VH-VL binders against Mitochondrial Rho GTPase 3 (MIRO3). Designs and how they scored, part 7

Target 1, 175 residues: Mitochondrial Rho GTPase 3 (MIRO3), of Arabidopsis thaliana (Mouse-ear cress) (q9ma88r425to599)
Amino acid sequence: RKVVQCFVFGPKNAGKSALLNQFIGRSYDDDSNNNNGSTDEHYAVNMVKEPGVISDTDKTLVLKEVRIKDDGFMLSKEALAACDVAIFIYDSSDEYSWNRAVDMLAEVATIAKDSGYVFPCLMVAAKTDLDPFPVAIQESTRVTQDIGIDAPIPISSKLGDVSNLFRKILTAAEN
Key: E = the ipSAE of ESMFold2; O = the ipSAE of OpenDDE; V2 = 0.75 times the mean of E and O plus 0.25 times the DockQ between their complexes.

## First folded at step 1 (VH-VL)

Design z02 (framework fv_zilovertamab)
Fold by ESMFold2-Fast, scan of step 1:
Structure z02 (fold): chain C 175 residues (1-175), chain A 120 residues (1-120), chain B 107 residues (1-107)
Amino acid sequence: as target 1 above (175 residues)
Amino acid sequence: QVQLQESGPGLVKPSQTLSLTCTVSGYSFTSYWIHWVRQAPGQGLEWMGSIYPGDSDTSYNQKFKDRLTISKDTSKNQVVLTMTNMDPVDTATYYCARRYSSGWYYFDYWGHGTLVTVSS
Amino acid sequence: DIVMTQTPLSLPVTPGEPASISCRASQSISKYLAWYQQKPGQAPRLLIYAASTLQSGIPPRFSGSGYGTDFTLTINNIESEDAAYYFCQQYNSYPRTFGEGTKVEIK
């Protein structure tokens, strides 16, 4: 069984908690799987089946919320070694949210490069049921092209449209 | 051009609260972290804390955490440093500085500094 | 906290000579070190970041080197305008910490 570890970054109110809650769909309350000494870790774990593909093993996807509160390096080199794919989620209606998410991506990309780690980074546009901030579409396309990553992946927790993101995460982790 | 300018009272009495402002111009105020750094006369630089004006997220040096608050006023493009219970050892020139983004955390632009003297 | 130690604290040099300032971190900071120049009555000015990358607009006589715990700022063919304090700063860990500064005096 292959485990894919996806680190979830994003500013406050970007929709990280909503994404994690939708992903698990059920309470995952197991004291033995909790770090009893840590109150700041947030995880969502679920198994992903490959519809229409015969396999003797299922994939396990782990979404781990990572908080970057300070303006510097909050991640250890060892912590990033466990990352198979990083996603950076922002509120598509909020210019502050976009700017902060891009800054977080730049920070993580710099630490990864300096540590010799290579993993895909994906931008995630949340709350796409809301109106985008002015020039959002033009700016997001330009910035992602400049950084060398794919265009932001839209999701809407309100509309329940998140399954495409999980498929893209698994595909990116394999490439 | 990018400019940062500090302003505030030049004299504070012991035990009183200090309030300093940093006014910025020439760039998107909400897109860059602003830091506060102080320098006592004849001494080195000491980092105090920072704010991201877009969402008011803050970071503080633990040495100052119980006395220091950094806030913002987006309508005026200002960052405000508030520090309680001032002591003569807090006499210093206070600078605000802009942090470069894109994973490089050095200070690319600095204000001219404002001297704060703490005496009775 | 990471302690940054600069040597020497005072460096008198004659124009045209090379000058070297050392900065040592109490623990590894990889390459996350910047150098700043501060002239009397002025704010610090960024010279070098990432230990060795020269900031735009800074004369090429300035250079930086080092990794981990030992870093050097070098000024080749020093000019009279280079009389100033020089500070190293680590941005690897919180809180940000600076060296005590080196005063470069031109004779």
Scores: ipSAE 0.037, ipTM 0.597, lowest interface PAE 7.1, mean pLDDT 79

Design z03 (framework fv_zilovertamab)
Fold by ESMFold2-Fast, scan of step 1:
Structure z03 (fold): chain C 175 residues (1-175), chain A 118 residues (1-118), chain B 107 residues (1-107)
Amino acid sequence: as target 1 above (175 residues)
Amino acid sequence: QVQLQESGPGLVKPSQTLSLTCTVSGYTFTGYYIHWVRQAPGQGLEWMGSINPNSGRTSYNQKFKDRLTISKDTSKNQVVLTMTNMDPVDTATYYCARDWGYRYFDYWGHGTLVTVSS
Amino acid sequence: DIVMTQTPLSLPVTPGEPASISCRASQSVSSYLAWYQQKPGQAPRLLIYGASTRATGIPPRFSGSGYGTDFTLTINNIESEDAAYYFCQQYNNWPYTFGEGTKVEIK
């Protein structure tokens, strides 16, 4: 099938590693070679299947964590040529996390435009705290509309509600 | 319509504690952060701190952390700023301001001038 | 803390001419910059957020531009009612900081 490359951006402690581990069913203490931390970019690979559909054209999704160093992401503009979908994950209870994630989206969108690359961008709201205001969610929706992207996709590691995100990523890549 | 209104003493003596109240109306009180910003006469704006009226969680500019407390009273739609050990350099107009979550301020109170003098 | 520097601090302008105010951040604030107008005896009023988005009810003669460390507020066809102080504010990094303000005076 078609391989979909999803680049995962987000500030430190936004939940990038947790998302990748949940995607492949690993714990944080897994000694998997996919997350060895040795100067190579981290990634997780799995197949995403639609519930109730039997198909020989199912897609392989690759989640590639973009490393950060001192609040900057470590990614060459040439590397974006391989991106089919970019997601920007943030801690929905942390103002700096949201601000940095939108900052990263603006940076990536600018580089993509300057380089002639076109791929969808999605904001992902990680629920690490139950303290976000409904109006904060409304404001993030308004900002994503102003930028021209879809409203943030909420996920909950506590409830295991991450499968909908992977399906949305595949749908965005096809449009 | 959205309104924010500051109230409190116009005069405070050095070493005393200041207490200012911000009363809001025209929107859901618990849906927006409230910030305090001050402006010394003829000078610029200085962010002091904020509160989440839903959770009571606060954030303070490190400059004021030792003497600043922000609290809320949801039954009255009020946020209260308390600052201890007032000094003449704290003479300023104090504003409360509303924030949707992004930390820019779409509505402000009219401001209340606090003079610190003996 | 991020230091916001505004230039000029005082700007006399003739009605009908354009006015431009600069705001520089000591480090990148991306597009997380707002502009406020403050008329004498009044509270600040939000003009621009996200560096270039006009707030509701703000006339189109006001525009903002810039990204990173250098930002500009432009008033294209200045009117007498625009005599006021103008402040920039970054909201990328805690603590949130303002420029020292620019006084726009109508000649």
Scores: ipSAE 0.006, ipTM 0.489, lowest interface PAE 13.8, mean pLDDT 79

Design z04 (framework fv_zilovertamab)
Fold by ESMFold2-Fast, scan of step 1:
Structure z04 (fold): chain C 175 residues (1-175), chain A 120 residues (1-120), chain B 107 residues (1-107)
Amino acid sequence: as target 1 above (175 residues)
Amino acid sequence: QVQLQESGPGLVKPSQTLSLTCTVSGYTFTRYWIHWVRQAPGQGLEWMGSINPYSGGTSYNQKFKDRLTISKDTSKNQVVLTMTNMDPVDTATYYCARSKYYGLYYFDYWGHGTLVTVSS
Amino acid sequence: DIVMTQTPLSLPVTPGEPASISCRASQSVSSYLAWYQQKPGQAPRLLIYDASNRATGIPPRFSGSGYGTDFTLTINNIESEDAAYYFCQQYGSSPLTFGEGTKVEIK
């Protein structure tokens, strides 16, 4: 497919905005103020070439930042229908960031299962240039294996290395 | 520069305990996992186990769990492999290797390897 | 345990020709697959990680591809210095496992 919609979840200060700011392209803030709840959305559009293809074919990757409202809602189940890949970003140096990201993943996975939606979920460990907290490493690997998803993907926004993440998002969307 | 160096006895008698040390330099010791991988003469590579040098948490290949212990000494930037009840089939070159956290257990730097021969 | 099967086990090649080595996992490892080169008397050297990412310092003639259970290491325009053993390794689940190795020999 030419367009891949990637929903970006994570607690405040996990690195969501920094990741989106590294994209080449346009960004859009959507404050829906609808009658079924207020949903803040921010997304960036970037052109990403498909990895491993002999023919170098460009695809559009849309990263949609899902913001948590004051009342705790992330988004409606109807909005989740547009998701091709969900990523859950956490600050690898912060135990609370990890715990909240896992909670978000569990919540989104439950909504998807109940609604019949099928899309891959990926954990993303941000700020890996910082030392991780003592329990994060073994715990994060065990937890992702227990819930049936891939081990967390490390990125360092400070060092600017996000190409591996984009490759994995596109690969997950196709498989 | 990043370096990993194995050290220990080259010869071990059957039924004795092997102790190998991996000393690292050139990076922050607690930032990367350390793994032990062995290779019997003319054979392939076999993963033995690993340690998180920050927490001391370990992961072992079940094949070795009953006789393998991996420990660390942060003050010396060292990881120690201890294996009991050595047998001639344990003759191999033993490597320590570095990996990232979060299940990214591919090895970007390896020690030079140390040959351990088990014989009477 | 995930079993990694490499084919071929022995690969004689002529300089300048492409070479391909296959690695098959007994169950899906997603993209968590690395390739290593090992010359006699030396430690293995990382070539490829995450199935297709080239490690630092590795010449562009080396490339990797694949996902799930089927993976390929390709060496374009083989050079004499590429004579070595090549191993795949999965890190999708514990215990970490390696393929048997492929011996690339220059004719």
Scores: ipSAE 0.000, ipTM 0.467, lowest interface PAE 15.2, mean pLDDT 79

Design z05 (framework fv_zilovertamab)
Fold by ESMFold2-Fast, scan of step 1:
Structure z05 (fold): chain C 175 residues (1-175), chain A 121 residues (1-121), chain B 107 residues (1-107)
Amino acid sequence: as target 1 above (175 residues)
Amino acid sequence: QVQLQESGPGLVKPSQTLSLTCTVSGYTFTSYAIHWVRQAPGQGLEWMGSINPRSGSTSYNQKFKDRLTISKDTSKNQVVLTMTNMDPVDTATYYCARLYYDFWSGYMDVWGHGTLVTVSS
Amino acid sequence: DIVMTQTPLSLPVTPGEPASISCRASQSISSYLAWYQQKPGQAPRLLIYAASSLQSGIPPRFSGSGYGTDFTLTINNIESEDAAYYFCQQHYSTPRTFGEGTKVEIK
C-alpha cells in the first residue's frame, strides 16, 4: 500500500469542491461550488484499487484542495514538499477559468523548480457536459505543447464521470 | 434487490409529448445517476441523457436537447423523461439505467426491462 | 462525439470455440470502455467494465482487454446461451456512445 498526495488547484467555480465530493462517493451538488467565504482547508481521502490488482496492493489517494486568494497566489515552498501530483482544474466552458488555471500551473511549477521539487502536473477539464469555450481545443493544444505537459483530462462531476482522472493521477505518481 | 422499471404509454401520435417514468427500488435513490438509453427496432443503443437525482442536474445528448427534459421526484424514487414533438422515427424501446461510479470507471450496472413506444397516426 | 466501431457485425461460432469481438474508438478513451450483452427481447446486461474488469455474476469465460483506441471482448469455450448481441460503450466523454453491436450466432 502507498499513499499518494494530490494537490488540487483551480479558480473559483471550476469544480474543485464537486470533484472532492465525487471522490468521497457523494453525488454532484451544485452548492459544492459555493465557497461561502470559508478559509478552512478542504480535503478528501479514499483508497483506490487499480483494475487487475489484488486488494493488498491498493493505494490510498488523498485529494487536498489548495485555497488560493482572489488577490493573489501565495503558496509556501514547504507546503509543496508533500505533493506527489498536482492537478489544475478548470471549467471547460469558460475561457477565463482556463486562463486562471494555466496561470496557477505556471506559478506552482516555478515554486517547485526553485525548491528542487519534482512532481507531475495535470490539467483537468471539468464540466465537459457543457459546450467548450470558443477555440478551446486549439488553445489547450497550444498551451500544453508549449509547457510540455499532457493534454487536459476531461471529467464531468454532474455525471459522476471522474474515474479516468483518478487512474491518471495514480499512473503519474508512479512515473 | 435493486430494480429499475419503466412505465408509460405504448402508443404516441406524431407531434404529441411522450412522458416515461423510471421507478427505482432496492437502493438509495439519490446515490446513483439515472440514464436514459433508447433502441429503435433492429438498431443499436443510443444514449439520450441523464440526471443526478440528488442535485437534479441533467446532461443531454445534443441531438435531443431542444425536445428532451429529464426530471426527478425524490419522494417517489422516480425519474421522468419528457420528450416533445414525437415523430415516427422516435419509435423505440426506452430503457432507464443506473450509473455505478467507482474510482476506476463509470458504468451502467442495472437496467430496467425497457418500454416500447410506438409513434404512429 | 467519439465514434465506436465494432468488428465483426456478425459472428457465427461453434460451441466450445473461442470468440473475439473488436471495438475501436475514434480517439483515445484510456480504459473507459464497457461491454454489454443483449439477448432478444431483453435489456442489456453489463459484462465488463474498465476494459478488463469482470462484473460480479458474469461467467469467467468472458474477458476484456485493450487500452486507448483498440479493445477486444473474448468469450472462451462459447456456450449456446451466449447467442446474443454484444455492444461496447465508451464512458470517457459525453455523449456516451455505443458500438453498432455484434450478433453472435451459435452454429
Scores: ipSAE 0.005, ipTM 0.482, lowest interface PAE 14.3, mean pLDDT 78

Design z06 (framework fv_zilovertamab)
Fold by ESMFold2-Fast, scan of step 1:
Structure z06 (fold): chain C 175 residues (1-175), chain A 117 residues (1-117), chain B 107 residues (1-107)
Amino acid sequence: as target 1 above (175 residues)
Amino acid sequence: QVQLQESGPGLVKPSQTLSLTCTVSGYTFTSYYIHWVRQAPGQGLEWMGSIYPYSGGTSYNQKFKDRLTISKDTSKNQVVLTMTNMDPVDTATYYCAKGYRWYFDLWGHGTLVTVSS
Amino acid sequence: DIVMTQTPLSLPVTPGEPASISCRASQSVSRYLAWYQQKPGQAPRLLIYDASNRATGIPPRFSGSGYGTDFTLTINNIESEDAAYYFCQQYYSWPLTFGEGTKVEIK
């Protein structure tokens, strides 16, 4: 309950590594420790303390990058049982990145439904500090509404955006 | 080779419902948006709406409001445009088009729909 | 809605001459502008996207330029087969909108 497992999905070059590196930079935890024993997986662990909250309980947020193979992802059906929150990251300036991230979300949602797993899914728009693409923003908002999930969470290279994302992940896991 | 092909009735009576089908071949059906664009005789192009076939999510030009519906059948690689309460001013060539999201890199041949009593 | 205005609406051109068509948006559309060619009885064909990128298979005599509100499609050394309607389209904001079209006629 004190540990939140967040699975990170997204196509190649979507910004997954940048997100994990920013997350790791906030912690002194060993990012090389991997409970799964797989050398192909990347974990980042941080203790999150929310300022202004009365709660005396610190939470551990674990971000697990899901490996990509061509147009798909590599994750066993059984491994998904450990997911508390799934995030799907895409390059907000790249139309193919968005399409692949949505495809991954639908695939994960189907596996979860078939397996009886329940966890929130969040879309994450990376590289929002690049040249704006307003139609992509309008489209992504409507698609997420149609799927029944929250609007995409924007992040850039700025640390403040990443902090907002982590807060939203923890909030989603509580609900 | 990739192609889009529209099919449906060439004639519709006023107040009837139009149903047009766009059949996709030569690429992964669910990977790209399909848009509907129409062109009245002697006039310009008008965007009607779109669907992302993987999710089924749709976007519509509000000009058509509640009378336009776009749906898909993934097993047949088809997108269907349904428009109710047809009027003579809806006479146009109707195109389906593949989008790199919001610009159109591949168009169907178009199908002329005449609305007349 | 963003209004796209094309100038001229009719452009008579002699083969071998350069032709230029202008497209003006009622508000900035950044680089999110495409150009299409439509020959009589045919579907439109993508020529240019992101204001200046030529689509696959489009001859190098076609080029696009511009940013914001003012855009130009240029056809260098025009050929008789280039007689067609040309449309600009913005994809900055919904609803997607097109210019009125420019008819290029070979004299």
Scores: ipSAE 0.007, ipTM 0.576, lowest interface PAE 8.5, mean pLDDT 80

## First folded at step 2 (VH-VL; framework fv_pimurutamab)

Design a1 (from p12 with light chain S31Y N93Y; at its last look DockQ between E and O 0.10; V2 from the best seeds 0.00; counts 0 for: pae E 12.4 > 2, placed apart)
Fold by OpenDDE, look of step 2:
Structure a1 (fold): chain C 175 residues (1-175), chain A 120 residues (1-120), chain B 107 residues (1-107)
Amino acid sequence: as target 1 above (175 residues)
Amino acid sequence: EVQLVESGGGLVQPGGSLRLSCAASGFTFSSYYVHWVRQAPGKGLEWLGVIYTGGSTDYGNEFTSRFTISRDNAKNSLYLQMNSLRAEDTAVYYCARDLKWELPYYFDYWGQGTMVTVSS
Amino acid sequence: EIVLTQSPATLSLSPGERATLSCRASQSVRYYIHWYQQKPGQAPRLLIKYASQSISGIPARFSGSGSGTDFTLTISSLEPEDFAVYYCQQRYYWPLTFGGGTKVEIK
């Protein structure tokens, strides 16, 4: 069984921990509430089931949250060697979150390039149940097009099916 | 014209509390993150904290326990609640906004500031 | 927190002279340095963004350079209105921090 390692990047309160919890079937937990008993787990492991596919072919997906101190971006070259796919999650209702995520994407891409690493990058628009920031949808699509990546994948812990995201992550890793 | 106007400054005793206001005009206030910065007399600039469009806040490490930033978008107003004031809190307090259409990493507009004096 | 050290603390020059101001970061802040000008009794004004990018409305005699830890603000030829305090600011790490400032004064 193939194991895919997905690095999860994003600014504070972007919903990284919530995504990990959802992946392993835990209840919705807002990143802002992480101080009240959320597991310090920096990673989540689960199998991704594809409709119509035999269970023996199921792939194991590891989501590894990349924590950044003081919202600064410090990632070692060695750490990226294990990355099969990178996702950059942001709060779709917060322009600051978007801008920060884009900055992280650029930084990671630069480090990867300089190190000779190649992996797909995906943007993830979280908290889509909230009102988007004014420039959100059109600008996000434009920016992603300009940098040659897919449009952001919308998810909501309240309204959306995150299962599609995990499948897309696996698909990206295979390409 | 973009304008930020601070108010609420004055003389307060040590241990006292004060609430500052920043009135915004000339732009869509609700779409911007706004910061508080202070400057002691004859000293440099010190960042206090920020409030984002969603209402979340970040503070300098030294200010998390005594200072609270809030906003009222309906009133186009930013607030700074200061508690347990000390002599070293004597300063001009500025509100400043980040630029919306670009990476919000610099302050493009500042108010003229309001003076707070903490003295017995 | 990131410490920004500005030097010199005071720079005494005459109109028409070139001013060179330094800002050094305790750690790399990439290009996330901004420069502000503050005249007496006024609020700070943005001069340069992201180490070297110009700001609309700012005279061309102001320029910035540097990356990582060492940054420079240059005033090619000082005008009387340029005598002020200049601050650098980093926006790469939280919390945001300012340098101690350089006062450009008339000789």
Scores: ipSAE 0.012, ipTM 0.591, lowest interface PAE 8.8, mean pLDDT 85
Fold by ESMFold2, look of step 2:
Structure a1 (fold): chain C 175 residues (1-175), chain A 120 residues (1-120), chain B 107 residues (1-107)
Amino acid sequence: as target 1 above (175 residues)
Amino acid sequence: EVQLVESGGGLVQPGGSLRLSCAASGFTFSSYYVHWVRQAPGKGLEWLGVIYTGGSTDYGNEFTSRFTISRDNAKNSLYLQMNSLRAEDTAVYYCARDLKWELPYYFDYWGQGTMVTVSS
Amino acid sequence: EIVLTQSPATLSLSPGERATLSCRASQSVRYYIHWYQQKPGQAPRLLIKYASQSISGIPARFSGSGSGTDFTLTISSLEPEDFAVYYCQQRYYWPLTFGGGTKVEIK
């Protein structure tokens, strides 16, 4: 597709907003900031050059940050209809962050299955330039094997790591 | 109520084998990580290993070659196969439930234990 | 693997006294320490999680503190049922390990 909608899940302080900022240099709320009962969504939009594709056929990638700071984790099945790819970001230096991201993946996968939606899910290990837990490394390998998804995609403060993630998102959406 | 009941302990000669069982009830067994922990008489606790909901395992360094953990979710049962037993394997063996709803790898419910004695 | 050294090995005290039990890790385990009580002939019982967090159904006289390599379990005023062995356990590094235990006994 020419526009890919990527939902960005993950616990607080995992790096969701930082990822959106790196994608376009800044992030902003949608029209719901007037506090009249809106969802208060954050998103980033940019063009991404696909590997092996002529630059005049670039795709638009929309990263939508899924909120977790309101009354718990709230995700309607109607909202999932627009999802082309879901990513689940965790702080690789913090085991709580990992466990919460796994819980979110399980919840989203259940809702998607019950609703008949099929979209790829990716795990993203943030802050890999910090020292990770040894338990977190072993656990991430085990859990991804158990649920049948690829190993977590690492990202750090390096620009190149972030660009590679965006390309992987687009590749996943093609399938 | 949550229950874990170990069985299969007993007297075995050095070099022998023994299979321990742990029967679970009062919770959704298939959704929890479960562990084996042992305690030699008059000594402290020693973690042996864990089996995850999908059937993969991790072991303490000393136990990877001789002990095998398995589970049967349909029977709500956890197993420990012990081979090439030595005198130092004499201990009470506990099964323990991992408190998954928070961060894992600590034990909120323990069985009563089953005694394994390895002697000539 | 992480070695947890508990001291003293035996703590002889009278009912009503304050007990202070130490657990020292060979490397930092941050706050990933749990405490268990084991009464004679019984399985261990979880007392404190994550160095200092309380467990429902555990009396308030039990408290924990510390971070990094040095951890303490405190029993503010010993009751007759508190004479038992206490273990610390870490889960920051594989394999999971326990301390050697501190036996709290009647003086």
Scores: ipSAE 0.006, ipTM 0.517, lowest interface PAE 12.4, mean pLDDT 80
ESMFold2 (binder alone), look of step 2: mean pLDDT 90; pTM 0.923

